# VH-VL binders against Uroporphyrinogen-III synthase (hemD), part 16

Target 1, 246 residues: Uroporphyrinogen-III synthase (hemD), of Chlorobaculum parvum (q59335)
Amino acid sequence: MKTVLVTRPKHQAAPFVRELEQYGLSTVVFPTIEIRPVAGWNVPDLTKFAGIFFTSPNSVQFFLKHLLQTAPDELKNLQQTRVWAVGKTTGQDLEKHGVSIEPLPKIADAVNLMADIDPAEIKGQTFLFVRGSLSLGTIPELIAEFGGTCVELTVYENLPPSLEDTQRVKDMLAEGKLDCLSFTSPSTAKNFFEAIGSKELSDSVQIAAIGTTTSGALEKMGIKVDIIPEYFDGPSFAKAIAEALK
Below, E stands for the ipSAE of ESMFold2; O stands for the ipSAE of OpenDDE; V2 stands for 0.75 times the mean of E and O plus 0.25 times the DockQ between their complexes.

## First folded at step 8 (VH-VL; framework fv_durvalumab)

Design a2 (from m13 with heavy chain Q53R, light chain R97L; at its last look DockQ between E and O 0.01; V2 from the best seeds 0.00; counts 0 for: pae E 14.3 > 2, placed apart)
Fold by ESMFold2, look of step 8:
Structure a2 (fold): chain C 246 residues (1-246), chain A 121 residues (1-121), chain B 108 residues (1-108)
Amino acid sequence: as target 1 above (246 residues)
Amino acid sequence: EVQLVESGGGLVQPGGSLRLSCAASGFTFSNYWMSWVRQAPGKGLEWVANIKRDGSYKYYVDSVKGRFTISRDNAKNSLYLQMNSLRAEDTAVYYCARDFLDWYTGYFDYWGQGTLVTVSS
Amino acid sequence: EIVLTQSPGTLSLSPGERATLSCRASQSISSDYLAWYQQKPGQAPRLLIYGASNRATGIPDRFSGSGSGTDFTLTISRLEPEDFAVYYCQQYYESPLTFGQGTKVEIK
């Protein structure tokens, strides 16, 4: 029976674990992101921005949670501001709160999102990028290249996995007990390899990434990605993993 | 702004068939999973089926597997439920509901007003 | 499948009183995957709470949700006349999606 490592936080992993188990796969849950809200930031005056970028469901969740608790009147300003989301789940979370988003890119990454924006709309304008501690700097860099200003707001941070759980996973890798490592964000992948302390994997271990942002991060780390689903959602990801492991 | 309008309900004999439709407007239909939820007269809510945004995955409650088929036409912003081999226990108001989850189902943030299906001789 | 059991079956209360509705799951659920709905007579359900404690857009502050594991609670801090309705909990932790049997909040 093939075994898949799941790196999502435990409270978010259960639907994915159940889907994998329906395909006859065993799972080991090893959360490589333990996230917490960043303290001490205030919701800025959203009317001062020409637009706002979100690249992760986590950035939406922590920003909106804090906004609704401390500055709920700013929700109306968010609803009246141009808002970009890179991926479908990020966009759905925003739409749930009545926030209209700009069209999603054909390929769910920051480069393709920015390619659909006329640089003339960025020049001389100020934008907000709501991010986590490990988010990529692509959007601020491109905004600066096009003559705009990007204010970055960090709303959550990642913590490493426990030493005890890390050693268990190292042992399982050495014993050949893991057939696939699955990653659902760049931070899950980065934290995994930093925790394990080695990029050396058996040829038999398959690497799965839920989408292009995650696979791009893995490739920048020198990790070849074997499995990417056609659609970047949980059921499609589980199906792609199951098909590859047959 | 978001509207879900069901149609196709009515009276049918046991063993008969009906096709329910749900017309969606005010949102990008193709970005959402969709569900059918039913409520028998005087009873609680029961989830019946859902369908992935591109139609590639369909899930059903056990009592309707093999008899009901959920489908969608994203070009027409429409959700369908083909109901075959109907039984008295299928008598209910059928609601069209918008799912809100990035995995294989979720909670329902918008509901239609329902269409009544009555199965009796 | 996960069975949700709501209690009480019926709450008879007056306007201005606090209502406390319970939902118990047959197995542990992450709080991210529990929702509450209100259904008024002759109407479709309306989403109140998602993720056990997050109010849906446009839901008044008098509605609040809490709980984790197997035990979840919906609280209405001061009942208004429009709050007399049936309330359902619903899990979306796993397929099949399931609802509780409902708690009717009625005028005493």
Scores: ipSAE 0.000, ipTM 0.435, lowest interface PAE 14.3, mean pLDDT 86
Fold by OpenDDE, look of step 8:
Structure a2 (fold): chain C 246 residues (1-246), chain A 121 residues (1-121), chain B 108 residues (1-108)
Amino acid sequence: as target 1 above (246 residues)
Amino acid sequence: EVQLVESGGGLVQPGGSLRLSCAASGFTFSNYWMSWVRQAPGKGLEWVANIKRDGSYKYYVDSVKGRFTISRDNAKNSLYLQMNSLRAEDTAVYYCARDFLDWYTGYFDYWGQGTLVTVSS
Amino acid sequence: EIVLTQSPGTLSLSPGERATLSCRASQSISSDYLAWYQQKPGQAPRLLIYGASNRATGIPDRFSGSGSGTDFTLTISRLEPEDFAVYYCQQYYESPLTFGQGTKVEIK
């Protein structure tokens, strides 16, 4: 039986694990980042923004959790504001809270998201980008390029894995217990190899990236990507991994 | 291959002492927390003690506090359990177990075959 | 300490049947801190599930874990002859680490 390393945060790993299990794969969950809420921020007046961007499920979770606790009256404002989401899961999570989202890009990345927006709608407008501490600056950069203003709100932070956990994963690799390393974001990839302290892996280990953004990050690091799914979602990713490991 | 081999079990009188050993191989011993878990005959599992990878932290179940001492020698890939003032209720198979962390610690992914400790007059 | 209560004490089933084992905690715990083990007579326990729902390496897919809060479940979708054993849940949310009293799955 083949074993896949899942690098998603623990609370987000379960759905993907289930998908992998459907194909008879074993899994090891190794969160490359620990997620913690950022303290000290206040929900801004959402009516002041022409739109709001969410690029991760975590940004939605932590933002809305804090909003509902500290400024529940702003929820209606959120529901009436144009909202863009990167990723199907991010969009779905927003919709669960009654938030209407703009159409999702075919390719779930910030570049493609922005490509679908009329620059005329960005120019001269102010947008809110709800992000994590390790979120890419693609959205703010592109908004600025289009002549808009982007206010960034960091609602959660990421911590690296412990040295102890990292050493355990190293042992698993050395023991040949892992057949595939799966990455679902550039940050997970970066943090994983930083934690491991080496980019040298056995040729028997397959590298899987959920999308082109993640793949690009890995390649930039000198890591060859072996597996990319047809669609950048959990089920498709699991399928691609399963097919590759057959 | 990961292997844990316990030794040192045997028959002892109440109030006596035993020292259990666990020899580890097949992995970097110093990278892992280690635990002792015991099982009385025909009974369930009971966690006894654990020790941090560098030995700086030790934790015990209340019933053995002050009587048992867990220790390790990373240079020898060995885990130990010094048991003093043994009681009849300490009779059990004692397992050496490797702790594994998934951001959290406390579950055991590898077990030895155990060594039997019998405390009887 | 956190007390884990497993039910039923004994589960009598035939090969091919579905087995559902319950583990209830005396207080709410994160699902990330619950494990399941299998123990056959004369053998050491074997890790099945960690983090309530993560299957350990080499464990067949017929084993699955679920649950949250105080209620956790181990499911064996279709019992194989080798699955008749005692199963233990174990929490590592709080010290001391504790096990349930076990559920014996026996052949009917």
Scores: ipSAE 0.000, ipTM 0.491, lowest interface PAE 12.6, mean pLDDT 90
ESMFold2 (binder alone), look of step 8: mean pLDDT 92; pTM 0.947

Design a3 (from m13 with light chain S31Y; at its last look DockQ between E and O 0.02; V2 from the best seeds 0.00; counts 0 for: pae E 15.3 > 2, placed apart)
Fold by OpenDDE, look of step 8:
Structure a3 (fold): chain C 246 residues (1-246), chain A 121 residues (1-121), chain B 108 residues (1-108)
Amino acid sequence: as target 1 above (246 residues)
Amino acid sequence: EVQLVESGGGLVQPGGSLRLSCAASGFTFSNYWMSWVRQAPGKGLEWVANIKQDGSYKYYVDSVKGRFTISRDNAKNSLYLQMNSLRAEDTAVYYCARDFLDWYTGYFDYWGQGTLVTVSS
Amino acid sequence: EIVLTQSPGTLSLSPGERATLSCRASQSISYDYLAWYQQKPGQAPRLLIYGASNRATGIPDRFSGSGSGTDFTLTISRLEPEDFAVYYCQQYYESPRTFGQGTKVEIK
C-alpha cells in the first residue's frame, strides 16, 4: 500500500484524507503550517476599496471571524464590494457568506486571476488584499504594475510544524515509508522543506502539487513536481495521486 | 424598536394552501435578509426559508422545496411565505426572523411572535 | 446537514447556581458560526449569543458562550428566576441552518 503525506492543516486535512483513502492509499498528516489569528488589526472601511482579494480559505475564515466579532456592520459593505478569489474553496467560502465574487480564473493562481482583469479597472484604484503572513506578493505586485494601490491586511500567521512531527517525517523519508508528498499551497511547500532542512529526496518519492501556484513554488525551490491534477480541487488531486502511484 | 408581526396562520386541510405575511417596522427592512423559522408543537426550531434584500436569492430547507415560496415587498416592509401542498408535518408556529447580515446562512437577531399553521383533515 | 446535539436534555437548578449547557456538532463549525437562543413558554426565541462567544445587545453578562470546532458551551454564571427557559444552539456555517433539540433549564 502506498503512503501519501498530507501537509494541510489538521482541520483541513480530513476531507482530503478521506478522498485518498477511497483509492486505497495510506495517509500521514503532517501539518506544515500551524495557523493562528493575527491580533490587533481593525476592519477597515471597506467602502474605500474598489475591490478585495482573497487567495486562501484561511484568509476568508480569519477575516470574517474578526469582522463579525468587531465590526459586523462591515459585512454588508463586503457583500457590496467587488471581490476576487483564488481557488474554488476560497470562492465558495466567500459565497457562503453572501459575498458576490468575480469569476474564478480557470487556473487557480494569482497570475491568471490578474490576467483576467482589465488593467484599466486597476489603474488609479485602491484594493485590499487579505492575506496570511506567508502569502505570496503576486497580487500586490501586479496591482502596482497596473498602476493601482494595494493595501495588504495580514489576518493570520503561519507557524512551522513541531520538532517531534518533523522528526517523524524525516524518519519516514529515510526509511522509504513515504511514496508521495502532497502540497496544497506554496506555504505548505515552503514550510515543509524548511522544516525538513533538506531538498534531497529519494527518487522513489513523488511530489504532488494541487495547482500551478503550488507547483511553481516548488519548482522555484528546485523541486520537481511529478503530479498535478486536472482540476485544482481535493477530489481531483486525490485521483491524480492515486493514478500516479498505481 | 424592531418589530416583526406575523399573520395569515390558520387551519387548513392537507393539500391546501396558505399565505403568511410578516410586517416589519423599526428598522430599514430592505437592508436585511429575512427568514422564516417554524416550530412544531412541543418540538424544536427548524429554519424554513430565507430571502436576500433585493429578492434575487431565495433558499429553502429541502422538505419545503417546490411547495413553499418566500418573497418580500420592501416598499411595504413585508415578508411573505406562500405555502402550497401543505402536509400534516408542516403544522407549526411560523416565525418571521431577521437575518443578521449573512448570506443563506446567519443568525436571527429579531423574531416575531409567530403565527400558527395547523394542517389537519 | 449539520446535526447539533444539546446536553443535557433537562437541567434542574436553583436560582443563583451556575448552568452549563453543551452543544455538539456533527462536524466542525468554522468561523465560530454558532448562536444561542433563549425561549420562554409561549414566546419567540431570543438571541443570546452569536459567533459562539459574542453577547447580543442587551444580554446580561451572566450569559457567556465558548467553544470551537464541534464543541460549544453556554454558561449562565448565576441563574436568575427569569433564566429558566429552553435554550437552543444554532449553526449558520452551512445550509440548511440547523438548531439543536434544546436544553430545558428548570427550577429545582
Scores: ipSAE 0.000, ipTM 0.498, lowest interface PAE 12.5, mean pLDDT 91
Fold by ESMFold2, look of step 8:
Structure a3 (fold): chain C 246 residues (1-246), chain A 121 residues (1-121), chain B 108 residues (1-108)
Amino acid sequence: as target 1 above (246 residues)
Amino acid sequence: EVQLVESGGGLVQPGGSLRLSCAASGFTFSNYWMSWVRQAPGKGLEWVANIKQDGSYKYYVDSVKGRFTISRDNAKNSLYLQMNSLRAEDTAVYYCARDFLDWYTGYFDYWGQGTLVTVSS
Amino acid sequence: EIVLTQSPGTLSLSPGERATLSCRASQSISYDYLAWYQQKPGQAPRLLIYGASNRATGIPDRFSGSGSGTDFTLTISRLEPEDFAVYYCQQYYESPRTFGQGTKVEIK
């Protein structure tokens, strides 16, 4: 029986584990994501930016919490600037605070978000990217490629797995007991490889990414992705994994 | 100016109870986790308990579980520590501290001046 | 839980001298989740450094922090009379949060 590593927190992983088990797969849950705020940063003068990017509900939550507590006057400046959100949930969280957002991309990832922005609107302009400690550099890199400047502000950290659990997963990899590593966000992938401390994997281990944002993260890390589902949701992801492991 | 003012300390016999209070001002109290940290006479610092912004999660050091209860009243900008079944080892100055990161972990950016709890027979 | 061991226990120096305080963790502290506090006699602790190297608001630049993994250092580049106190490190990488036992910086 084939065994799939699941990297979401245990209670958030349960529906996905059930779907994998319905396909006759074994699972090992190794949560690599837990979200904590970063303290000590200052809200910058938001009037100095041509626009602001958010790629996670977590970045919105922690940015706004700190803004409302330490620099509430800047909320009106946020409400008066161009704001991009990569996904529906991130956009809705911003709208709850009176922040108008630019149109969402059809596919919720940074590449598709940036694809609809005319490079001429970026050249010579300064943008703010509100990020987590392990967020990808896709937005800053594309802004720089288009001749703009991107200021990055880290507002949350991911909690790494324990050393004991990490050593157990390393042992399972070395013993050939894991057939597939599954990742549902860039943070789950970054956390996993930082925890195990190596990007070297046996050729027998397949890498699954739920969508293009996650597969892009893995590719930037030099990790080949073997499995991407047709639709970027849990049921389609479990199906794609099951079909690939047959 | 952020201020935290503790009260309710005093002398109590083993097995007794005390309720500590912390009055907060100079910041939006409901936006922060809050902690109690204690310091036994001549000793170092020990984190005791914390509580989430809305009071929905509470965490304790193992030595006080089942005996101490942390609570807050956001309408009154107040943090509380109900201490029951007190032992001699609970003798300490108790500090109210603003918890800056998260529900179970973070650093303490503002502290009160502390209130002394003495447990002796 | 993570044990923090500070050294030296006492550091006797004169005003104007450089102080170097060590904090060693029993386990690696990823992401540099380590803070430093100052405590004067009869007073509450005061946050100096968070994230191993970031000065808290209002802390003079003579205070600096460094280190990663298991080894962390607080440096006071030129001691002022008000800097003679006890200094504590604290990890916030895992629960329970723990403090070192303290280093007393006293007048020689």
Scores: ipSAE 0.000, ipTM 0.415, lowest interface PAE 15.3, mean pLDDT 86
ESMFold2 (binder alone), look of step 8: mean pLDDT 93; pTM 0.947

Design a4 (from m13 with light chain S30D; at its last look DockQ between E and O 0.12; V2 from the best seeds 0.00; counts 0 for: pae O 5.8 > 2, placed apart)
Fold by ESMFold2, look of step 8:
Structure a4 (fold): chain C 246 residues (1-246), chain A 121 residues (1-121), chain B 108 residues (1-108)
Amino acid sequence: as target 1 above (246 residues)
Amino acid sequence: EVQLVESGGGLVQPGGSLRLSCAASGFTFSNYWMSWVRQAPGKGLEWVANIKQDGSYKYYVDSVKGRFTISRDNAKNSLYLQMNSLRAEDTAVYYCARDFLDWYTGYFDYWGQGTLVTVSS
Amino acid sequence: EIVLTQSPGTLSLSPGERATLSCRASQSIDSDYLAWYQQKPGQAPRLLIYGASNRATGIPDRFSGSGSGTDFTLTISRLEPEDFAVYYCQQYYESPRTFGQGTKVEIK
């Protein structure tokens, strides 16, 4: 029975797993797109900032969790500092912890949030931006444009799977237990190979890409694509894989 | 220019049947999943069913399973919905939609004008 | 299934004003699998936005989408007379695909 690696999040993978199993294939679900906390940062001295920006509920949740665990006295400093939130949910999460927020922008984006701030209040001042690894750089760029300084603190990342899950997949590759690696976007492929740390694969491992954008990304990485379905949907992908592994 | 034109709606008694048709033009019909989406009077939108390019996969919302059958004829660029055992709650405008499927679900990039189905005594 | 709740139910504005429409999902939509549609009276819906923020072909740049996770926004930067309509959000993260209940944008 041949085994297919599936790189989509577990709940999105379920119908694909079922169809592959109906074709007589086994599956291993190894999601390569996850949001994970960043470890190893320290809560800075919040009294050194003229203001603090949050642009997602994730940045609030990960920052406050770590603050309350490692530097709970800094909560009072956060409560006494000017704090901006882009959206209503982000602001509500802060308010639940006694943090006053500046008025929300009418349009919930970074450009409109920054447009409501007098540039004279930014010039010569230092701000903290609490962010994720893929957050846009709009706030730091505008702060710099207005003569301020922005310190960026990344508190969560989009990272490959855990080391334990990654080691399990490496072991399966080394033992010849994976017959096909399936990818449904450039990011699923890029994150997979970054996690594994090697592009060296046995000639017996088939590479499946759902469409030309994904296969193009794989080929730019030097990975030969063996399987591309005629149509770029889940059922067509499962069928193409099953036919190739027959 | 993508065009989708529904027909076959009308007034029917509970327990009755209707067959809806959708004529497609302006695109390669056989390259796309197709959907039916309905809108009850004064209500929001509900996806009803879709069908794969070659007809090999058909999916239905739970409320119509066993009563409705989606089908297509690629030679005629036509999509169909056979509706049996109709109920009052099936009363709606039925839209034919081109289904831009990504993975196992998707959005609807082109819609027909709709055809009204009324199920009433 | 994922429930989408739109707010406000009705938004009364004048031409030239900015409209902000909200859509809240009952579960996180991790990959921004969200679309917006416009429906004018007596007409079929028209796709405006897909992938939370991408304008469909032929949609004017006064329409923009944003958001992630559970909170999504459609913005119309300057309302035109033809923009007074009902707007629906739709998730395509999980089956079955579901729509919000709509926000009516009406002229004051």
Scores: ipSAE 0.347, ipTM 0.665, lowest interface PAE 2.3, mean pLDDT 88
Fold by OpenDDE, look of step 9:
Structure a4 (fold): chain C 246 residues (1-246), chain A 121 residues (1-121), chain B 108 residues (1-108)
Amino acid sequence: as target 1 above (246 residues)
Amino acid sequence: EVQLVESGGGLVQPGGSLRLSCAASGFTFSNYWMSWVRQAPGKGLEWVANIKQDGSYKYYVDSVKGRFTISRDNAKNSLYLQMNSLRAEDTAVYYCARDFLDWYTGYFDYWGQGTLVTVSS
Amino acid sequence: EIVLTQSPGTLSLSPGERATLSCRASQSIDSDYLAWYQQKPGQAPRLLIYGASNRATGIPDRFSGSGSGTDFTLTISRLEPEDFAVYYCQQYYESPRTFGQGTKVEIK
């Protein structure tokens, strides 16, 4: 039986694990980053902001989850507020909730996002930046530079994998117990190899990426990608892995 | 406002066929997985089938595999369920439901009012 | 498939009382993959709770969900007249998605 390493956060790993198991694959879950919600924050009055920035799918997920739970009336306000998303996935996730987004930057980073905004629109205005614990301060810095005010709201935190779990995966790799490493985002790929501390893998290990963005990230790292699904979702990804490992 | 409206239900003989439709409005239909869930009279709920946004993936409960076909037309904001070789045990109110999750199907955040399918000789 | 067993089958209570509904899974599931629904006679189910403990939009705070592993609970802190209905739990941890058989909350 072939074994696939799942690098998704723990709370998101189960569905993928089940999908892989349907194909007769064994799985090892190794979250390259543990995502946890931040507790104790309140949804602010969104009407007070000239705009809101989201830089990750997780920021959207955790923000909206809490919003819908504690301040559902603010959803309408969110839908009426100018919203910027850094990446396509983030934007799509917002749109799924009826949130209209400003045009995406050509390059999916905070610098390019801000470059597309007229500084005159920032001056004297207050913005909300919904972020994770490891989010860059680029947006707040630029807003400040342009004479605006940025309120930062941290809605989730990222934790690296434990040393124990990391060593376990290292051992499995050394022993040839893993047949495929699966990555579902550039961050999972980056964090994985940072945790492992080596990019040297056996030729017997297949590298799977859920999409071209993830694949590109791996390739930039010097990692050859062997498996990319036709569609960038769990079922398609599992199918592609299963077919490759036959 | 999110709205789902089922149609196509009715009385059919065993072995017969029926096609259900669901008209969606109030949201971007093409962004969501969609499901059919049924409820036999006086009984509980049973998931029947789901379909991915682009229709490339379809999943069914075992009891309807080979007999039912789920499909969608995103241009028409419509979900369909073709039911063939109907059996008495298929008698139920059939609900159109929106899946909240799109990476994997999960819970159903919106439901139609349902359409009754009765299979009887 | 994962079997969800709800208890009790019927819960008879008066308005203002606390209702506690149980849902037990045949195997351990992540708490993030359990939902609760309310269904009134002649109506479609309505989502109450997702991820075991998150209230859906528009759901009053008297509804709360808790639990982990195999045991999950829906609590209605103070029953309102409109809360008398059938309640279903549903797992989306494993395919196929399955529902409990339901608990009827009726007026005493």
Scores: ipSAE 0.029, ipTM 0.524, lowest interface PAE 5.8, mean pLDDT 91
ESMFold2 (binder alone), look of step 8: mean pLDDT 92; pTM 0.939
OpenDDE, look of step 8: ipSAE 0.023; ipTM 0.562
ESMFold2, look of step 9: ipSAE 0.343; ipTM 0.648
ESMFold2 (binder alone), look of step 9: mean pLDDT 92; pTM 0.942

